VHH binders against FYVE, RhoGEF and PH domain-containing protein tag-77 (tag-77). Designs and how they scored, part 6

Target 1, 198 residues: FYVE, RhoGEF and PH domain-containing protein tag-77 (tag-77), of Caenorhabditis elegans (x5lx76r375to572)
Amino acid sequence: KLHYAAVEFLKVQNNYVQYLKEMAVLYPEYMERFGKRVGRDLLASHNGHENVVLQIKKIMVQILPIHEMLLKEIDKVCSNWDSRYPNMSKTIGTFADFLKCCQPFLDNKADFLNKLLQLRNEDKEFDEATYMFETEVFKRGKKGAVIQQLDQVHQNFMRYKLLMLRYSEYLIDDCDEKEKAQEAIQKLENVTQAVNQK

## First folded at step 22 (VHH; from x06 with K64E)

Design y01
Fold by OpenDDE, fold request of step 26:
Structure y01 (fold): chain B 198 residues (1-198), chain A 119 residues (1-119)
Amino acid sequence: as target 1 above (198 residues)
Amino acid sequence: DVQLVESGGGLVQPGGSLRLSCVASGFTFSDYAMGWVRQAPGKGLEWVSDIRYGGDTYYADSVEGRFAISRDNAKNTLYLQMNRLKPEDTAVYYCATGWYPWEDTFDYAGQGTQVTVSS
């Protein structure tokens, strides 16, 4: 169970990093290619502002490397895992200090959502291109996936604490790792509270 | 420990209504997206609805327009108002910490509450 909990970190982080890549790189590129095919710049400024896809890209590009780094660290921990000496807490606790990198996205998430909604409503070709991206790349045939999944950043941001709670449940009471886990949980709580208060 | 306790299920006739509740404990409820999933007999888990941080709500196509998700953060309680119930809505309903549609999973779920829609 403890090993499972540790591996869950890896799974979650892999999926999240994939999402970040999709939003930072694949979605913008897809829109660019689609635009070329139809003879339009789908990433052109809209309503006098930079295209929201590019705005999101700019932030995601900053977030992605940090989370890739965490992925590598989690992978190392899992690859060298010994249930007699669990050691995930230090990795997560250290990472908590870097979670603030998500703040710019979280602060603008509502705006991004609104802009994407508006753009999809006002530009049919943009909407179609996005829909095709959702089906071809996200591999989820539901319209609106790009917009709905904007919350992945916040959800994953908050998820680390839940994962640590589960992890901690499988640790022996009074062991060093459990203490470290509790510290990491508290650190995550502090970070999440700071973010949610804004 | 994280706990989610569902209530409000029961037997109802088609066209009837039920309101499910879920009381959460062991974590900061207000910080997390919460959702409902259901499992009908012989079927897998199906996402029903979730409410994200900030209050945005999402629904499965099968329940959209009939179900309404809400939350009371002061009471650490999640709700699901189910109207115009159909026999196909018969299932065990689970309260879950934010559904992750990209993974088709959740972190925590309750024991569930049975909803039966039958004439």
Scores: ipSAE 0.623, ipTM 0.838, lowest interface PAE 0.8, mean pLDDT 93
Fold by OpenDDE, look of step 24:
Structure y01 (fold): chain B 198 residues (1-198), chain A 119 residues (1-119)
Amino acid sequence: as target 1 above (198 residues)
Amino acid sequence: DVQLVESGGGLVQPGGSLRLSCVASGFTFSDYAMGWVRQAPGKGLEWVSDIRYGGDTYYADSVEGRFAISRDNAKNTLYLQMNRLKPEDTAVYYCATGWYPWEDTFDYAGQGTQVTVSS
């Protein structure tokens, strides 16, 4: 069970990194390619402001490398896993200090959502392109998947604490890792509280 | 330990209404997106609804306009108001942390509450 919990970190982080890549790289590129096919720049400024897709990209590009780094660290922990000496807590606890990199996105998430909705409503070709991206890349037949996915940054931001709680449940009481896990959980709590109160 | 406890399920006729509740414990409820998923007989898990940060709500197409998700952070309670129920809504309904679409899963869920819509 403990090993399973450790591997769960790897799976979750791998999927999250993939999501970040989709939003940081694949979505903008898809829109660019689509635009070229239809003879329009779908990433052009809208209402005198930078296209929201590019605004999101700028922030995601900053978030992605940090989370890729965590992925590598988690992978190392899992690859060298010894249930007699579990050691995920240090990695997650250390990473908690870097989670603040998500703050710019979280602060602007609502604005991004609104802008994206507005753009989809006002530009039908943009809407169509986004819909095709949603169906072809996200493979979700539901319109609005991209908009919903923007919340995944926040969800995954908060998810580390939940994963650590589960991880901690499988640890033996009074072991060193249990204490470290508790410390990591507290650290994550502090970080998440700071972010959510803004 | 994280716990989610659902209630409010039951037998109802088509067109009827039910209100599900979920009491959460073991984590800071207000900090997390919460939602509902369901599993009908012989089918896999289906996402139903989420309430995200800031109070934004999302619904599956199959329940849009009929179901309403809400939360009371002071009570650590999640709600699902289900109106105009249909036989196809019959399922075990689970209170869950926010849905992760790319994983088709959640972090935690309760034991579930049975909802049966039948004449």
Scores: ipSAE 0.664, ipTM 0.849, lowest interface PAE 0.8, mean pLDDT 93
Fold by OpenDDE, fold request of step 26:
Structure y01 (fold): chain B 198 residues (1-198), chain A 119 residues (1-119)
Amino acid sequence: as target 1 above (198 residues)
Amino acid sequence: DVQLVESGGGLVQPGGSLRLSCVASGFTFSDYAMGWVRQAPGKGLEWVSDIRYGGDTYYADSVEGRFAISRDNAKNTLYLQMNRLKPEDTAVYYCATGWYPWEDTFDYAGQGTQVTVSS
């Protein structure tokens, strides 16, 4: 169970990084390609503002490498895993200091949502392109919409604490890792509360 | 420990209504997206609805317009109002933390509550 919990971190982080890549890189590129096909710049400024896709990209490209770094670290931990000496807590605890990179996105998530909705309502080619992206890349259909998936940042941001709680449950009560896990959990709690209270 | 406890399931006729409740404990409920998933007999888990941290709600196509998700953070309670129930809605309904589409899963879920829609 402990090993499973450790591997769960890897799975979670890998999927999250995939999401971030899709939003930071694939979605903008898809829109660019689609626009080129239809002879329009779908990423052009809208209503006097920078295109929301590009706004999202600007933030996501800052988030992505940090989370990729975590992915590498988690992978190392898992690859060298020894249940006699569990050691995920340090990695997660250290990473907690970098979670603030998500703040700009979280602060603007509502705005991004509204802008995307508006743009999709006002520009049918943009809407179609986004829909096709959702279908071809997200493979989630219209209900698995880009706008719906914006919350993945917050969800995954908050998720680390839950994962650590689970991880901690499988640790021996009096082991060093248990203490470190608790410290990491507390650190994550502090970070998440700070973010959510803004 | 994280705990989710569902209630409100039962047997109803087609066209009927049920209201599911889920009481959460062991974590800061208000900080997390919450949702409902269901599992019909012989089928896999199906996402039903989410309510996100900011209050945004989302629904599966199959339940859109019929179900309404809500939460009371003060009571650590998640709700699912189910109207115009259909036989195909028959399933065990689970309260869960937010759905992760890339994984087709959730982190925590309750024991589930049975919803049976039958004439």
Scores: ipSAE 0.740, ipTM 0.895, lowest interface PAE 0.6, mean pLDDT 94

## First folded at step 24 (VHH; from y01 with T97I)

Design z05
Fold by ESMFold2, last read:
Structure z05 (fold): chain B 198 residues (1-198), chain A 119 residues (1-119)
Amino acid sequence: as target 1 above (198 residues)
Amino acid sequence: DVQLVESGGGLVQPGGSLRLSCVASGFTFSDYAMGWVRQAPGKGLEWVSDIRYGGDTYYADSVEGRFAISRDNAKNTLYLQMNRLKPEDTAVYYCAIGWYPWEDTFDYAGQGTQVTVSS
């Protein structure tokens, strides 16, 4: 049970890092390749502003390295795992303050949604390229997935507390790891309250 | 101590309505996307609906226009209003934290409430 709860951190983090790469790297690259095939710059400025795909990329590039570091540390914990000496809490607690890196994305999410919807409605090559990306490249992608999965940034941010709560449920009482787990949960509560008050 | 407790299931005739409730505790309910999933006899889990942080709602094609998901953050309660029920809606309905469409999974689910639609 405890080991499975620890491994769940790795599964969730791996999936999220993949999502960040899809939005930061694969989506812009796909739009460039599709655009060259149809003779268009699908990433050109729109309404006098930088294309929304590039705006998303710039923010995701800031988020991705933090989560890649966390993935590496979670992987290290799981690879060296010994249930007699559980030790996930320090890693999560150390990264808790850095998880606020999602704030610039959350601040702009409504704008990104509006710009994506507008481009897809007004530019048929952009719409077709995005549809093909959603169905051919995006992991677990379906029509509309780029828009729908923008929620993943906030929801993943909130998941670390749930993962810690489950992990803590399997720790024995009155041990150092249980105490560190409660400290990490409290840090995550404080961080999520600060971000969600906006 | 994350807990999700569903209620409101029962036996209903085709065309009838039911309102499911799910009372949540042990986490900050208002911060999370919440969803309903169901399991029909002999079938796997099927996503029914979810409601996101900020209130946006989404539905499976099979229930769109008939079911309405809602939440009351002050009462830590998730709801599913089910109208124009059909025999195909017969299932155990589970309340879930984070039915994540990008993973087809949840972080927590309740014990479920049985809905039976039979003539």
Scores: ipSAE 0.480, ipTM 0.767, lowest interface PAE 2.5, mean pLDDT 88
Fold by ESMFold2, look of step 24:
Structure z05 (fold): chain B 198 residues (1-198), chain A 119 residues (1-119)
Amino acid sequence: as target 1 above (198 residues)
Amino acid sequence: DVQLVESGGGLVQPGGSLRLSCVASGFTFSDYAMGWVRQAPGKGLEWVSDIRYGGDTYYADSVEGRFAISRDNAKNTLYLQMNRLKPEDTAVYYCAIGWYPWEDTFDYAGQGTQVTVSS
């Protein structure tokens, strides 16, 4: 039970790092490749502004290394796991303050949504390329999947506290790890409060 | 501890309506996206609807236009209004935290409430 709760951190972090790579690297590269085949620059400026796909890429490239580092540390904890000496809380607590790196994306999420919708409605080849990206790369996405998944950044930001609460439920009362779990949960609450109030 | 308690299920005729409720405790309810998933007899879990932190709502194609998700943060309660019910809506309905169409897991779910649509 405690071990399954610890492994859940690894599953969640793997999925999120994959999402960040898909948006930061694979989506722009797909649009470039598709554009070359049809003789168009699908990432050209739109309405006097940098293309929204590139704006998203710039922010995701800043977020991705932090989460890759966290993934590596979570993987170490799970790979060396001994349920008699549980030790996930320090890793999560150490990274809690860095999770604010999502703030620039959250501040711009509504703008990104509007610009993606507008571009897909106005540029048929951009729309087709995005649909094909969703079909060939996401494999579980439909035409709206990129837009619907923009909330994943905020969703993931909030998940660490829930994962810590579940992990803490399986810890033996009155042990050092339970105290560290409570400290990590409090740090996560403070960080999420600060970000969500903006 | 985190708890989700569903209620409001029952037996209804085709074309009828039900309103499901889910009372939440043990976490800051207003900070989280919430959703409904269902499991028909002998089938896997199917995402039904979710409501995001900012209030945006999303629905599976099979229920869009018939179901309405809402929340009352003061009461820590999530709702699902189900209208024009069909026999294929028969399922156990679960309230969940953090479930989206592309996730096959969720952080927490309740024990569910049975909805049966039958003549």
Scores: ipSAE 0.404, ipTM 0.718, lowest interface PAE 3.0, mean pLDDT 86
Fold by OpenDDE, last read:
Structure z05 (fold): chain B 198 residues (1-198), chain A 119 residues (1-119)
Amino acid sequence: as target 1 above (198 residues)
Amino acid sequence: DVQLVESGGGLVQPGGSLRLSCVASGFTFSDYAMGWVRQAPGKGLEWVSDIRYGGDTYYADSVEGRFAISRDNAKNTLYLQMNRLKPEDTAVYYCAIGWYPWEDTFDYAGQGTQVTVSS
């Protein structure tokens, strides 16, 4: 159970990094290519503001390297896993100090959602391009997948504490790792509370 | 430990109503998006409704206009008001902390409560 919990961190982090890459790289590049094919800049400024896709890209590019770094660390922990000496807590606890990098995204998420919806409603070509991205690249077959992706990024931010809670439940009471896990949980709690208060 | 305890399920006739409750413990309830998922006999998990970050409510197309999700953070309780119930709503309903549509999974869910709609 404990090993499974540790491996779950790796699975979750792999997916999270993928979600970030999709928004940082795949979606904006797709829109750029699509625009070139149709002879229109789909990432042009809208309503006097930078295109929301590019705004999202900028933020995602900032947080992606940190999460990739965490992925590598989690992978190391899992690859060298010894259930007699569990040691995921240090990695997650350290990462908690960097999780604040997600604050700009969280602060602007609602705005990004609204802007994307508005842009899709106002620009049919943009909507079509986005739809094709959602269906052909994401292969998730659902309209609104891009918006849902932003929600998933937010949800995964909050997920770390839950993962640590579960991990901690499988640890022996009064062991060193459990103490470290509690410290990590507290750090994550502090970060999540700070974000939710804004 | 994280716990979610569902209640309020039962047998109702088509067109009837039920109100489900979920009491949460072991985590900061108010910080998390909460939702309901259900599993009908022989079918996979289906997302029903969420209260997401920011307090926005979302519903599956199949329940939109009939179900209403709400929460009481002071009581660490999630609710699902189900009106105009249909036989196709028959399922075990689970309270969930987070639904991940790309993974078809959740972080935590309760034991579930049975809802049966039958004439």
Scores: ipSAE 0.794, ipTM 0.902, lowest interface PAE 0.7, mean pLDDT 94
Fold by OpenDDE, fold request of step 26:
Structure z05 (fold): chain B 198 residues (1-198), chain A 119 residues (1-119)
Amino acid sequence: as target 1 above (198 residues)
Amino acid sequence: DVQLVESGGGLVQPGGSLRLSCVASGFTFSDYAMGWVRQAPGKGLEWVSDIRYGGDTYYADSVEGRFAISRDNAKNTLYLQMNRLKPEDTAVYYCAIGWYPWEDTFDYAGQGTQVTVSS
C-alpha cells in the first residue's frame, strides 16, 4: 500500500506535466496552425489585449519546468523505492516551497476562464478551432475541455496535500518519515491557504 | 484520516426526490472542490456534479435541471438535492474530493449511498 501510494505520486505528476504541456505548447501551436490554414491569426490581440491563449502560455511555460523537475525527483524516489525506508516526504516537502510558482496562474485563472469564454463567444473561428483542438487532441467531444483543463491544473495544485495525506496513512506512527510527511502536509496546507485567501 | 460519509439514499418512485448528504473529515473541507459521482449496476463511474473553485456548480447533462449541489463549509457537509428522479438515476452515489475527467478518477470517495428509483 505504501509503495502504491508512492507510485501514485509518479502517475499524478506525469499527468500533471502533460496537462501543463498541453496548455503551454500544444494548444497555442494548434491554434497557430489552424489560423494559418484559414488565413487568420487566431492568437491576435482581442479587444486591445493580448490573446488569452498566449497569456496562459506565458504562465504555463514558467511553471512547467518546476513540475518537470519534480517529476524527475519523484521518479528517482520510486525507482529506488524501499518500503522499509520510505522517503517521499522530503521530495514533496521540498517541492512545497516551490509550489508558490503556481500562484500567478491561480490568481489569474478566473480571468483566463472568462476571457476564453468571451473569445469563443465573439470569434466563431476561434471557437471552432478550440473545439477541434478539444476533440482532436483531448479526444473528447465535449465543448469546454480547454476550460476544464485549466480547472484540472488548479485541482492538481491542490492534489499534493491529499496525496501526502494518503501516503501518511500508510506510514508507521512516530517514524521519522511520518514526521516529515506531516511537515510536508503542513507546508502544503500553508500554500493552499494562502491561495484561498486571495 | 480522510473520511467521507454519505447518507440520504433510499428507494423512491419515479418523479420522487431525495437529498444526499456527505460529511467530510480529516482534511480542510473548504479548500477543495467537492462533487458527486455515481455507479449504476454494470456501468462505470459517472460524474454527476461538483462545486469547483470559486463556488461554481457544474452538472452532468443527464442531471442538469433536476439535481442541485450545495455545501456547508461550517459543517463540512456536501449536499445533493435530487428531484424528478428517474429509474436511470439508480446507482450508488459517492461523495468525492475532486474529479479528474481525464483520469476518470477522484482523490477520495466515501463508501457510497444506494439510490434506487423504481415503480
Scores: ipSAE 0.783, ipTM 0.897, lowest interface PAE 0.7, mean pLDDT 94
Fold by OpenDDE, fold request of step 26:
Structure z05 (fold): chain B 198 residues (1-198), chain A 119 residues (1-119)
Amino acid sequence: as target 1 above (198 residues)
Amino acid sequence: DVQLVESGGGLVQPGGSLRLSCVASGFTFSDYAMGWVRQAPGKGLEWVSDIRYGGDTYYADSVEGRFAISRDNAKNTLYLQMNRLKPEDTAVYYCAIGWYPWEDTFDYAGQGTQVTVSS
């Protein structure tokens, strides 16, 4: 169970990093390619503002490297896993200090959603391109909508604490790792509260 | 420890209504997207509805227009109003912390409450 909990971190982080890459790189590139095919710039400014896809990209590009770093660290922990000496807490606890990188996205998430909805409603080629991206590239979840998956950042941001809670549950009471896990959980809670209050 | 306790299930006739409740504890309820999933006999888990950040709500196509998800953060309670119930809605309904559609899973769920729609 403990090993399972550790591996769960890896799975979650891997999936999350994949999403971040999709939004930071693949989605914009897809729109560019699609636009070229139809003879339009689908990433052009809209309503006097930078295209929302590019706005999202700018933020995701900042988030992605940090989470890739975490993925590498989690992978190392899992690859060298010894249930006699569990050691995920330090990695997660350290990472908690970097979660604030998600703040710009969280602050603008609602705006991004609205802009995407508006753009998809007003530009049918953009809508079609996005739909095709969802069907050909995203292939995640039952609906796989870009707008719906915007919450992945927020959900994963919050998910670290939940994963740690579960991880901690499988640790032996009063062991060093248990203490570290609790510290990490508290740290995550603090970060979460700080972000959510803004 | 994280706890989710569902209630409100029961036996109803087709076309009837039920309101499910889920009381959460052991975590900061208001910080998390909450949802409902269900498992019908012989079937796998099916996502039903989420209430996410900012109050955004999402529904499975099968329940859209019939079910309504809501929450009371002051009471740490999640609700699911189910109207126009159909026999195919028969399932154990689980309250879940954040459905992750990209993984088709959740981190925590309650023990579930049985909903049976039958004439």
Scores: ipSAE 0.680, ipTM 0.856, lowest interface PAE 0.8, mean pLDDT 93

